# VH-VL binders against Large ribosomal subunit protein bL25 (rplY): the designs that were tried, part 23

Target 1, 192 residues: Large ribosomal subunit protein bL25 (rplY), of Marinomonas sp. (a6w1c8)
Amino acid sequence: MSLSINAVARTQEGKGASRRLRNEGLVPAVIYGGETAPVSISFKDNELLKAVGTPGFLTGLVEVTVEGKTEQVLVKALQRHPSTGAVMHMDLQRAQADKAITTRVPLSFINAAQSEGVSKQGGRLTVESKLAEVRCLPANLPEVLTVDVIKGQLDQIFHLSDVILPEGVELVSLLKGEDHDQPIARIGKSKR
Key: E = the ipSAE of ESMFold2; O = the ipSAE of OpenDDE; V2 = 0.75 times the mean of E and O plus 0.25 times the DockQ between their complexes.

## First folded at step 9 (VH-VL; framework fv_barzolvolimab)

Design W6 (from V6 with light chain S30N A50Y; at its last look DockQ between E and O 0.11; V2 from the best seeds 0.00; counts 0 for: pae O 12.2 > 2, placed apart)
Fold by OpenDDE, look of step 9:
Structure W6 (fold): chain C 192 residues (1-192), chain A 124 residues (1-124), chain B 107 residues (1-107)
Amino acid sequence: as target 1 above (192 residues)
Amino acid sequence: QVQLVQSGAEVKKPGASVKLSCKASGYTFTKYYINWVRQAPGKGLEWIARINPNSGKTYYNEKFKGRATLTADKSTSTAYMQLSSLRSEDTAVYFCARDTYYDSSGYPEYFDYWGQGTTVTVSS
Amino acid sequence: DIVMTQSPSSLSASVGDRVTITCKASQDINSYVAWYQQKPGKAPKALIYYASSLQSGVPDRFTGSGSGTDFTLTISSLQPEDFADYFCQQSYDTPYTFGGGTKVEIK
């Protein structure tokens, strides 16, 4: 299920206008892509903050409703305040159902505690990669990719090939060849 | 303040090895990747490799794989890069750079702090 | 590998000029682009990160824009201290790659 957020259309453009919006507690953004003209919009900063803090918002499909019209988009660009980290501007690309997208999605490692390496051998799971790049149609975009480490042994390294892939989803790295099967996690003993 | 201090200039013969150091301070060493980037005279920047100082996990540019070896000493907050089988084309300034890393993303974003660079000259 | 095609390789400008440097990625790299300034004998200095975020301490005359494959660094009004080399860099995937650089010279 796609995340959803409300926006308001805006008519003012430019750096000055954007600054004014931010002073009003709004975050300027633009929706673009497809055959439709770009639309300038604004989000409430508190709503956007919540959204940005939600897993998948920056990596998954988002439903943006503007004046009663809902569009599916991907976050393509994000400008953050260098000190506070607050979002200052956001670019949103329209998702097209018939066009494959390339984006990163979160990895979810499950059953680590129950694994032999952790439960019996005293190891712990160390995650080296929390995201993976996928290629898929928008409708097939998963919120998370699951890596089941239940069979994990101490000193075992998990790779992208260990990811459980939903139908229609490809790992971009693996498409490049077996040499691109990157490690993503390891069960090992802590050095600290 | 964040600082990366690199070791001094090196002059080597072809076929030799060089080991450069990068001492980090002013931040938690284990929370940021250390990258190595080189720049040949009058040329652009070339990424060599990165290391996770906490786990020791390394990522190499295939171009340097087998010749470059990254290590990190957490006790001294120092990153090292050894480059073997040196060639004339390895003559360059070598930089270490901290990679902005967020645990939530798992991907670095950019190199926000750089060492001053170490000149490595390979000549017969 | 992701190729970052930077243009122009060099340009001459005067103080007060608007300067634009572009980088084109060989594939969609979202916003994982940084811009650096490098002066002779010095290490690169970060200017922009995540395509459009201004690095702390960097003057706001520097702006980054773009997403996907096309990215731009703009200096709205060139200052004397801005004459330097500039590089884009993608951090979307390893190996990280840089643009070829742009030398901004005094006209």
Scores: ipSAE 0.000, ipTM 0.518, lowest interface PAE 12.2, mean pLDDT 89
Fold by ESMFold2, look of step 9:
Structure W6 (fold): chain C 192 residues (1-192), chain A 124 residues (1-124), chain B 107 residues (1-107)
Amino acid sequence: as target 1 above (192 residues)
Amino acid sequence: QVQLVQSGAEVKKPGASVKLSCKASGYTFTKYYINWVRQAPGKGLEWIARINPNSGKTYYNEKFKGRATLTADKSTSTAYMQLSSLRSEDTAVYFCARDTYYDSSGYPEYFDYWGQGTTVTVSS
Amino acid sequence: DIVMTQSPSSLSASVGDRVTITCKASQDINSYVAWYQQKPGKAPKALIYYASSLQSGVPDRFTGSGSGTDFTLTISSLQPEDFADYFCQQSYDTPYTFGGGTKVEIK
């Protein structure tokens, strides 16, 4: 259920040290947050490549083991080489069970093909946001949030308030009022 | 070019009300929120409330709900705040500030332009 | 309410010094933080928004960083016009709240 990966502590910091690590098949990362100081670590390139390809690694809670000590973290940032797509650096945030976290969660739009807007009115669903920012305790973090568009009509716009929310999960944008109920998808005519 | 020009200083007795104005120019008034923030002498900043000038919808800090009332006049590009039941603790400089809300783009909000401030003094 | 704990409350520095001011939020606020400069008798002026984005017209010696709960404002080479008060502000949730401020004084 929980994802895990091993890492090695590192003491060398900075751009030069990060380049040397990458040349040795290691990817530098930092764990920060909580009550303890940031910890510099590295992952083996091959192990990280497999992990990044695993559903839930980049959007869910991950268990990282460093020298026998295990921490629960969230991937907060990922730097990739612009030419190769290789992971160059990761920022990891410590998750504490009793403190709310804020992160982006994938949106899944279901039943578009069966909607009147698509099936009968010549429309096509255009997704404007693939992620939504949530606040919840770590134990309540969903892997995905669902938007059911079965009732969609041509020219209909779906908003954050249309997202089906599990108990204990809030959309960050909506905390600031109804004017922040941003559009996330629409059913519109295909362009020529 | 963006300007927020506030009304002049006020001296009030406890229990009175005050109505402050904030006239906007140099931008489309209805595209940005107006926020009200105060600063007591030697103290930090405290957010009071905001108004959407287009819809008239308001959002209040609970501390001021029931005492603060925000309105906006689109025809004059002017926002107003009335604060009732004044106490000596309400002595402060009151600022209006423009909020960089970009409702469909998800940009973060912050106060990019501020009025010059209006001093309200509440004394016996 | 989200508490923004700003430190230090004051500091003394010389022209040319590197100055760092920190804010810690009482909960994860992603990058919804702005930094303001305020001179005596004046309204605040925006410097940084969304943790690290530079406001138009602000010199590039000002930089912001951080995400989650820990944020910093750095002035890489302090200039005479930079002696002022500095405030962080969160815009993650209402009520919007400000740090207690940092007074940067000339030494």
Scores: ipSAE 0.177, ipTM 0.685, lowest interface PAE 5.1, mean pLDDT 87
ESMFold2 (binder alone), look of step 9: mean pLDDT 91; pTM 0.932

## First folded at step 10 (VH-VL; framework fv_barzolvolimab)

Design X1 (from V3 with heavy chain Y102S; at its last look DockQ between E and O 0.61; V2 from the best seeds 0.00; counts 0 for: pae E 2.8 > 2)
Fold by OpenDDE, look of step 10:
Structure X1 (fold): chain C 192 residues (1-192), chain A 125 residues (1-125), chain B 107 residues (1-107)
Amino acid sequence: as target 1 above (192 residues)
Amino acid sequence: QVQLVQSGAEVKKPGASVKLSCKASGYTFTKYYINWVRQAPGKGLEWIARINPNSGKTYYNEKFKGRATLTADKSTSTAYMQLSSLRSEDTAVYFCARDTYSYDSGLYDEYFDYWGQGTTVTVSS
Amino acid sequence: DIVMTQSPSSLSASVGDRVTITCKASQDISSYVAWYQQKPGKAPKALIYAASSLQSGVPDRFTGSGSGTDFTLTISSLQPEDFADYFCQQSYDTPYTFGGGTKVEIK
């Protein structure tokens, strides 16, 4: 199910305008991308907070409705207040069916407990990276990427290359070469 | 402090080869990529290639494949670029630059944070 | 190859002016953009990385913004030492590519 959220078009731009919106309990945002001009919008703070707290909102396709028109977008940037953590601004990129998108997708590690490193050798899986940057068409965007660590041994390091990639999905780091095969998890002894 | 010091200016004839050096200091040489970028007079920057000094793995711009060869000497913390079959169009300032990507750091947002001073290569008949 | 279209190619400005340079990528490159300053006869100097992160030691009058395809470097108040060439660069994919550059000249 695609996440959906409502927004209102705004006519005023600039730092001052954004500040005013925030004071009114609104969060400024911009929708951009494609052939259509960028659109400045605002979200209700409470609705956005709920959305941000929903799994997949920051990493998946989102339907934004503005003035009765719905667009599929990706959250590309989220600015938060440094002290309160409140969302101050959001950049939304339009998703086009025929254009590759880049976004971070959550990693899910499975079978850790059953792995030899954990079950027999007393190790523990430590996750070093929870997200991975992917390139794919919107239709191929996975909700999660799976890493099966069932064969994991003690002191084994898992890398991006160990991720099970769905069809049409590429890891951005690996596109740069094998040297960019970053570690994402490790089975090691728990540092007491 | 991180420093990249490049070799001196070179004047070559067409068809010749040139080998440039880039000596790194102030950091662990093997932990960061070294990139080579050139800039023709009055023009923009062009990425040539990168090397992992630790593994020796190289990645080349297709434009330079077959002509550019990157090497690295761990013992001297020096990166080298050899460019063969030189043409007049190869006249440029050549820079080495450190890539912020490190296998250990796992940084996704890589850029060239330190640059050599550049080496002028002139190819003329 | 990813093309970085930088604009303008040159601009004239005065000390104290707000200067804006843009870079458009031929495809979505997320935030894999860096900005560099280059003075005559010198190597480029990193200003911004990850589209909006300020390099250590760089004055805060330099700001980077953007994601996806459209990126901007802004100098809030141009200083005498800021007259130079500026380049954007993408690190999304190899070959790494640069914008064509922007020369900021004294008006």
Scores: ipSAE 0.353, ipTM 0.764, lowest interface PAE 1.4, mean pLDDT 91
Fold by ESMFold2, look of step 10:
Structure X1 (fold): chain C 192 residues (1-192), chain A 125 residues (1-125), chain B 107 residues (1-107)
Amino acid sequence: as target 1 above (192 residues)
Amino acid sequence: QVQLVQSGAEVKKPGASVKLSCKASGYTFTKYYINWVRQAPGKGLEWIARINPNSGKTYYNEKFKGRATLTADKSTSTAYMQLSSLRSEDTAVYFCARDTYSYDSGLYDEYFDYWGQGTTVTVSS
Amino acid sequence: DIVMTQSPSSLSASVGDRVTITCKASQDISSYVAWYQQKPGKAPKALIYAASSLQSGVPDRFTGSGSGTDFTLTISSLQPEDFADYFCQQSYDTPYTFGGGTKVEIK
């Protein structure tokens, strides 16, 4: 899914310049990474507010247009005002089509209600990890990764190795060995 | 506090083996991996291998596979590295280091937070 | 193997100077980077982990930054005890690899 937003380059940086931008309804951001020097930019607050509420903006590839030039980026950091939740600053990393990227992708657990552990044994699925870190080329980045728990039994623990992986997608933790196969969900008795 | 205390210097001839020790204290030995890293004189750092002291599972840099053997003794909280078929280019200071990985670790926080003092191994004809 | 290209290989600086050391990874390694200080005849000492997190007991004049492929260690005001070798290290994939090092010398 392709998501896009326009930005304006900025030449001055620092606390004073950032305060003036925010007073004008603009949110400062930086695009970094790849073979190109970092670029300081700003977004219109209203456009950014709409964008961050859109599924996939914070977890997927985004096209950012700066003065007619379009780049694919990933949102890496987002600073919010602690009281209002307004976005104060955003860090963006360039994604190049021929270079592998590393990012977090949502996990979706399916078929829990139909599992023997839940339907017959009085269990309930407890999700311990909502995201998994992946390595892939940008074109292979999935919107979501699925964990099928249909065969789950009471007291069963599901791990990263239970994630269904599309072609070209690797789980970063598992690159370091099977002992990094961390638990991501369990079927157990509810405490409340 | 966390300490890793390594065995003393070794002088060996080519073709011999050496077994180095690394005694851990100040933490639960079986909760963290032990890594071995070497540094030849005037040179950079080279990772050799790691061991999970709880399970005994080992992971080796391919360069050392077949020559390096890591073991751990839970009862003495001691990790060992044996390096066989020694050559003059194996002359280096060998360090053990604690790996911060655990199931409750945050992302990106796997690194070597405590190091032993190093053991000098000299291989000469 | 992931190559960590560290620069400069050496630099000269005076007490009070701001010092910047860079590492470039041969691929995206997210924030799986640590920085170590090593004095002659001593073991490395961890300074920074997770690219930007300060190790316990390390002075806050040391800062780390970066993500993806480009990483920086900065010493904001160099002190006499900071003259040493510095290494970056990636923990993204095995074998774990180190940068070639940066020797920080007194000018």
Scores: ipSAE 0.425, ipTM 0.760, lowest interface PAE 2.8, mean pLDDT 87
ESMFold2 (binder alone), look of step 10: mean pLDDT 91; pTM 0.933

Design X2 (from W2 with heavy chain S55R; at its last look DockQ between E and O 0.69; V2 from the best seeds 0.00; counts 0 for: pae E 2.9 > 2)
Fold by ESMFold2, look of step 10:
Structure X2 (fold): chain C 192 residues (1-192), chain A 125 residues (1-125), chain B 107 residues (1-107)
Amino acid sequence: as target 1 above (192 residues)
Amino acid sequence: QVQLVQSGAEVKKPGASVKLSCKASGYTFTKYYINWVRQAPGKGLEWIARINPNRGKTYYNEKFKGRATLTADKSTSTAYMQLSSLRSEDTAVYFCARDTYYYDSGLYPEYFDYWGQGTTVTVSS
Amino acid sequence: DIVMTQSPSSLSASVGDRVTITCKASQDISSYVAWYQQKPGKAPKALIYAASSLQSGVPDRFTGSGSGTDFTLTISSLQPEDFADYFCQQSYDTPYTFGGGTKVEIK
């Protein structure tokens, strides 16, 4: 998929070691999962800042190179300093080609302006969920999931079941049945 | 002060049925799902089923489908589980538990934040 | 069904010890893990939800961590009231399933 970043292995762990790394312009991280033991790593702060700002880094597969070895990973957690927004720590999950993964994928709502609800009935689309959690094999991970609201009417509520799913992709909430078909958007009266 | 109070112990013969109750108080009964979980003596926990008490919708562990039936009575804030065709393997403590999920707005991932005290069901011939 | 493999099945510890219990899921379940404490003859009590979030009223010596397939419950300094059975549980997919349990015993 083309997104990549270099990291260095670290042997020091814990809050004291993590503070020292951050003071040296490094961001601690851990690679978990798969059939291999967790690996503690660090990223250069400036390289990670650029990567986090790149579309697809936080929601797609990323190649991480550690001491010449590469792994396909997903960003599972990102901790930021509450005041400065600086990245403090990152958790990465190994992706294996034959093992399903779970991650969040952006939702894209299309054709709202052309819908009767918006164009003729005075409505406005309000998005309530910008991400959806999916299960799929790594090769099937979409960059985005589409919700086509062209047929939307005023007061209509769209749910996870309205998401257009590529082959091999499931919505995690819907694995538990129709009572988990959460609302994701609605067309309601415009506010003035 | 959320509370789930379960019915008393039951002794049954193989082939019989049992109906257990779980009375909820201290919260809006119809806003939260109720799950049923059992624990055989010296064993771990096994999920049986859940019910949405607002609409009566039920979901069953396939191991119990056909034998377990969940119902709820909104007027008494009481959930029920009936288990039929009892066998000695059904000897266990049966718990009801409140699910933190509710349809439109709930915490995710869900878990069981309040549990009943358990009802012992003994099946012996 | 998602299998939750919990380790160890039992352990002996003293007051003040750091205790670690692990669960491994048979597939990626994101952070859909809760941890429960159960004392003899009692119902389970929730400790941790969403893999790492502390339930209200639970002491902060309990911590949860992990995502995907590997999850850990840690008790940083064991107290007398912490001798009990502990279970992980996944809520990713039905049927919900529990780990086999870990008995934490007094040395």
Scores: ipSAE 0.432, ipTM 0.763, lowest interface PAE 2.9, mean pLDDT 88
Fold by OpenDDE, look of step 10:
Structure X2 (fold): chain C 192 residues (1-192), chain A 125 residues (1-125), chain B 107 residues (1-107)
Amino acid sequence: as target 1 above (192 residues)
Amino acid sequence: QVQLVQSGAEVKKPGASVKLSCKASGYTFTKYYINWVRQAPGKGLEWIARINPNRGKTYYNEKFKGRATLTADKSTSTAYMQLSSLRSEDTAVYFCARDTYYYDSGLYPEYFDYWGQGTTVTVSS
Amino acid sequence: DIVMTQSPSSLSASVGDRVTITCKASQDISSYVAWYQQKPGKAPKALIYAASSLQSGVPDRFTGSGSGTDFTLTISSLQPEDFADYFCQQSYDTPYTFGGGTKVEIK
C-alpha cells in the first residue's frame, strides 16, 4: 500500500509567496515530470511532518491528492531550514508506469549475528550505507533491499554487488561498470 | 595544475586509421578515468569512450562498433585513442577529458572537470 | 541511450539579463547532470556538476537546479564573457550523453 497525502493547488509563486505560505503553516511544493506542466502545490506542515516521519515517504511512491485528483509521485528533493531542519520546499516527480525511476531504497542487512565473522571471530557489522540508489519501473520499486551477510568473515567488506536485487531492479552505481561497486558494510572489530 | 595536452591535427583518407594522444600532468594519472569526446563542425558533443588507466578497463559507446580503441601508458601518463575505418562523418574535433570519479573511493560525482585542447581530425578523399 | 533534450537551441540576451537554459532527460537520472560552457575554438569548461554544485572558480551567477528529469542552468546576470555555447550532460549511465546545446548570443 502506497502512502498518501493531500495537497492544495496554489497559483502564487516566488520567494515571497513561499514565505507567506510557510507563515501560514503551509509548505510549498511542486509536482513535475511527464508531459504535463508542473503544478505548484502546498501541504499542511503538520501533515507533511507526519508524512516525512513515515518510513517510505522519502524513498517510495507517494499518492498526492490535489483537488480530488490523485497522482503517484516520488520525493526528489527536500529543502530544509538550515538551522531548524523544517521542510521549506519539496520537489515531487510524477511516476509514470512505463518510465524508469531512480530513488534511494533502504538496505537491510540480515544474519550478521550468525555470520562466522561475528559469531566466531568476534567481529561486528558496521554499515557504511543505509540506502542504495536504484533504477526500476514504478511497479518494481522495492520497499527494502536485502544484504545477506551470513557468510561474512572478519574484515570482509560487502559491496553493492552483494545486494539481493529483485527482478527489474538495478543499482545505479553499477550501471557504469564494476569500478563503481562501492562498499556498503564491513565486518570488523572496530568501526572505520 | 592539471593539464591534458593532445596531439596535433590529423588529415586522413576514408578507410584509414588515426591514433590520437592525450598527455596528462599535474595529478596522479592512474586515479582518474580519461574520456574521449568528439564534436563535429557546428554540432554537439558525443561521448566515445573512457578508460581506467590503472586497470586498463575500457568502456565504449556502441555506436562506434569496435572502431575505437583506447589505451593508456602509465609510464608516460598518456592516453591514446585509435579510430579505424575512418569515414567523412568522423571529421571532428576530438577531446580527451578527465573524469572526476575516483574508483578507489567510489563516492564522487562524475563529470569532466579538465579537458584537452582538442585535436582536429579531417577525413577527406 | 538516455536522451538529453536541451532548450532553447539559441537565445539572444543583453548584459545583465537573467538567462535560463533547460535540459530534460528521457528518464529519471537523479542528480547526475553537469553543465559546460564552450567558447569558439575552445574546449568545454565545467560549470556545474551533480545538478547544482558549482565548479571551483566559476562565478556564483551560474546556478544549476533540478533533479529527476528536469534540469535548469541559470545565469542570474549575464556578463560579456558569458556569451557562448552551453551543454548539459548526463553521467547517470553509459553512454554518457549531452544536450544539443544552447547558443547564448548578444542581442
Scores: ipSAE 0.787, ipTM 0.898, lowest interface PAE 0.6, mean pLDDT 93
ESMFold2 (binder alone), look of step 10: mean pLDDT 92; pTM 0.939

Design X3 (from V3 with heavy chain Y103W; at its last look DockQ between E and O 0.57; V2 from the best seeds 0.00; counts 0 for: pae E 2.8 > 2)
Fold by OpenDDE, look of step 10:
Structure X3 (fold): chain C 192 residues (1-192), chain A 125 residues (1-125), chain B 107 residues (1-107)
Amino acid sequence: as target 1 above (192 residues)
Amino acid sequence: QVQLVQSGAEVKKPGASVKLSCKASGYTFTKYYINWVRQAPGKGLEWIARINPNSGKTYYNEKFKGRATLTADKSTSTAYMQLSSLRSEDTAVYFCARDTYYWDSGLYDEYFDYWGQGTTVTVSS
Amino acid sequence: DIVMTQSPSSLSASVGDRVTITCKASQDISSYVAWYQQKPGKAPKALIYAASSLQSGVPDRFTGSGSGTDFTLTISSLQPEDFADYFCQQSYDTPYTFGGGTKVEIK
């Protein structure tokens, strides 16, 4: 089930308008993409805070309802206040069923403790990347990508190519070629 | 200081081939891709191909496959592009450019941070 | 191939003006966009990478924004040395492709 959130359409644009909204406990946002014109909207800050704290909201498909119309979107950008961390603005891209989307998906490393590198050789798994950029159709968007490190040895480096890819999902980095196979984790000895 | 210095202007006839050079300095040659981009007179930029100087691995724009050949000489830190079966449409300024990368938590981006001065190739009867 | 539609093709502006150039990608390319400046007879110079990151040595009057399909280069206050051609480029997938360019001319 896709996450859902309600928004209100807004007509006023600009920095001043955005400031006013924030003072009213609202967070400005924009929905864009496709053939439809961008729509300026606002969220209630408390609702948005809750949503942002929900796993999958920032990485998955979200249903936004504006004046009774629901659209499927991806959070493409989140602007936060530099000191407070409060959400200041959000960019939402419309997802179309027949159009590939690009988004970051969380990586899950499994079986680290049982790996030979950790269990027998005294190593520790260090994650260097928690997310991976993927290209896929909206219907194929995974909630998480899995990396099985069960066969991991001490000093082994895991790469994007080690990610178990679901059907229809591509890693964007690898689209550029095999030389773009970036490291994402390693089993190494803990440095005290 | 990073520098890419390209060979001089070329004038060729249709059907001929040309080989351009790009000498790199100021950095470790094998650590960065070299790209080739051309610009026809009054037109935009067109990506041709890139090479990994370390491995020799090449990636080509399909438009140029079969005609463009990239090579790199590690000993001289020089990249080469040969373009065969030249046509009038190949008249352009050809640039070599260093490819740098940005990696941040799943985002891997590349762009061309240093460029050669360009080599003018003129194809005319 | 990914098409980068750049607009406008040309614009006239005065020193001190705010200038905005846009690029629209034919598909979602996340933040894999760079912007370049090119002066006559010279090679392109990198301005922005990763859609919004400023290249070292580039004045902060240059700002890149956008993600997904719509990208913008903004010059907050145009300087005399800023009259040039500008290009966007996607690095999402090969072949890498450029926008058609924007010529910023003196009004």
Scores: ipSAE 0.662, ipTM 0.859, lowest interface PAE 0.8, mean pLDDT 93
Fold by ESMFold2, look of step 10:
Structure X3 (fold): chain C 192 residues (1-192), chain A 125 residues (1-125), chain B 107 residues (1-107)
Amino acid sequence: as target 1 above (192 residues)
Amino acid sequence: QVQLVQSGAEVKKPGASVKLSCKASGYTFTKYYINWVRQAPGKGLEWIARINPNSGKTYYNEKFKGRATLTADKSTSTAYMQLSSLRSEDTAVYFCARDTYYWDSGLYDEYFDYWGQGTTVTVSS
Amino acid sequence: DIVMTQSPSSLSASVGDRVTITCKASQDISSYVAWYQQKPGKAPKALIYAASSLQSGVPDRFTGSGSGTDFTLTISSLQPEDFADYFCQQSYDTPYTFGGGTKVEIK
């Protein structure tokens, strides 16, 4: 399955142990959070590389199995080798079904071509934010959030408040009031 | 050299009102929120409210709703907090503090980077 | 309201000691945490923002860590000027809330 992966518990920790694991084709990681103690684990490099390339792995819920025990987690931090792109370390946070989580979700802008701003007024949609930070229960975590720009006019700016929110999903920035309603896209004249 | 200079100590009777000032210098006053925080003697910190000095928009802790009023004067770069219906529990040091939001575009970077020296308000019968 | 539970409320330490102060948030607040130092009769001073970022002019013996619900401030080698009160603050949601504070005293 594209949103699950097996891991091995590890006893060796610290910088030196992590370097030895990576030299052996293993990627160190930690599962933390919830009411259970942190667990040090490792993934096989080849299996993790395939999983990371799967849509939703880095932004959605993942099932990690360690010695027959499965946990739902979110990827909270990932470090890559600057030259090779290989994953060096991963931090995973446990997701509890009855407790809200905070994570980043991709934005999708739809209907730009059909808008008057683009179709009749010579505009082009420029996206300024690709992600939005949300708060929701794990079961309500969307794969993507949609911004419908069908009513867009030339020179119009779209903001976080224009995001279509599924039931149970809140934008973290907007929790602090409408003065945190940041711009996320605009329709402007394109120039070479 | 960002500075927030607050007005002097106040002694008030229960039921009175007090108006505290916070004069800002060393930065563009209208570009940053001003927050008000109090600290009772020997106790922790309690957030009261914030104001956007450009728009005058205010945000209050529910505990102070109806008693606290924040204003700002752009021409003097001064924020004000008025607290009405004073009672002995309002005896505290009151701080104004600058919020980093407008300066800072980072996701997690909102915090209070500069604080005034504090104004002691004593409410006694 | 997000509750920030800070511990310990006080501690006694000697110069050179390693000191750890913790805050636990009542919900996942990602990394929206700052740490402040306050000396008697003085205004608070920012030390750490974004859970782990060091404020300009603050010595690197101060370290912040954590995300989600559990946060720590560590002083790796306590100096005479570090005897003060410390508190955490969340900026995830209004009302902004502070931990109850930790008084670090000379033994």
Scores: ipSAE 0.420, ipTM 0.756, lowest interface PAE 2.8, mean pLDDT 87
ESMFold2 (binder alone), look of step 10: mean pLDDT 91; pTM 0.930

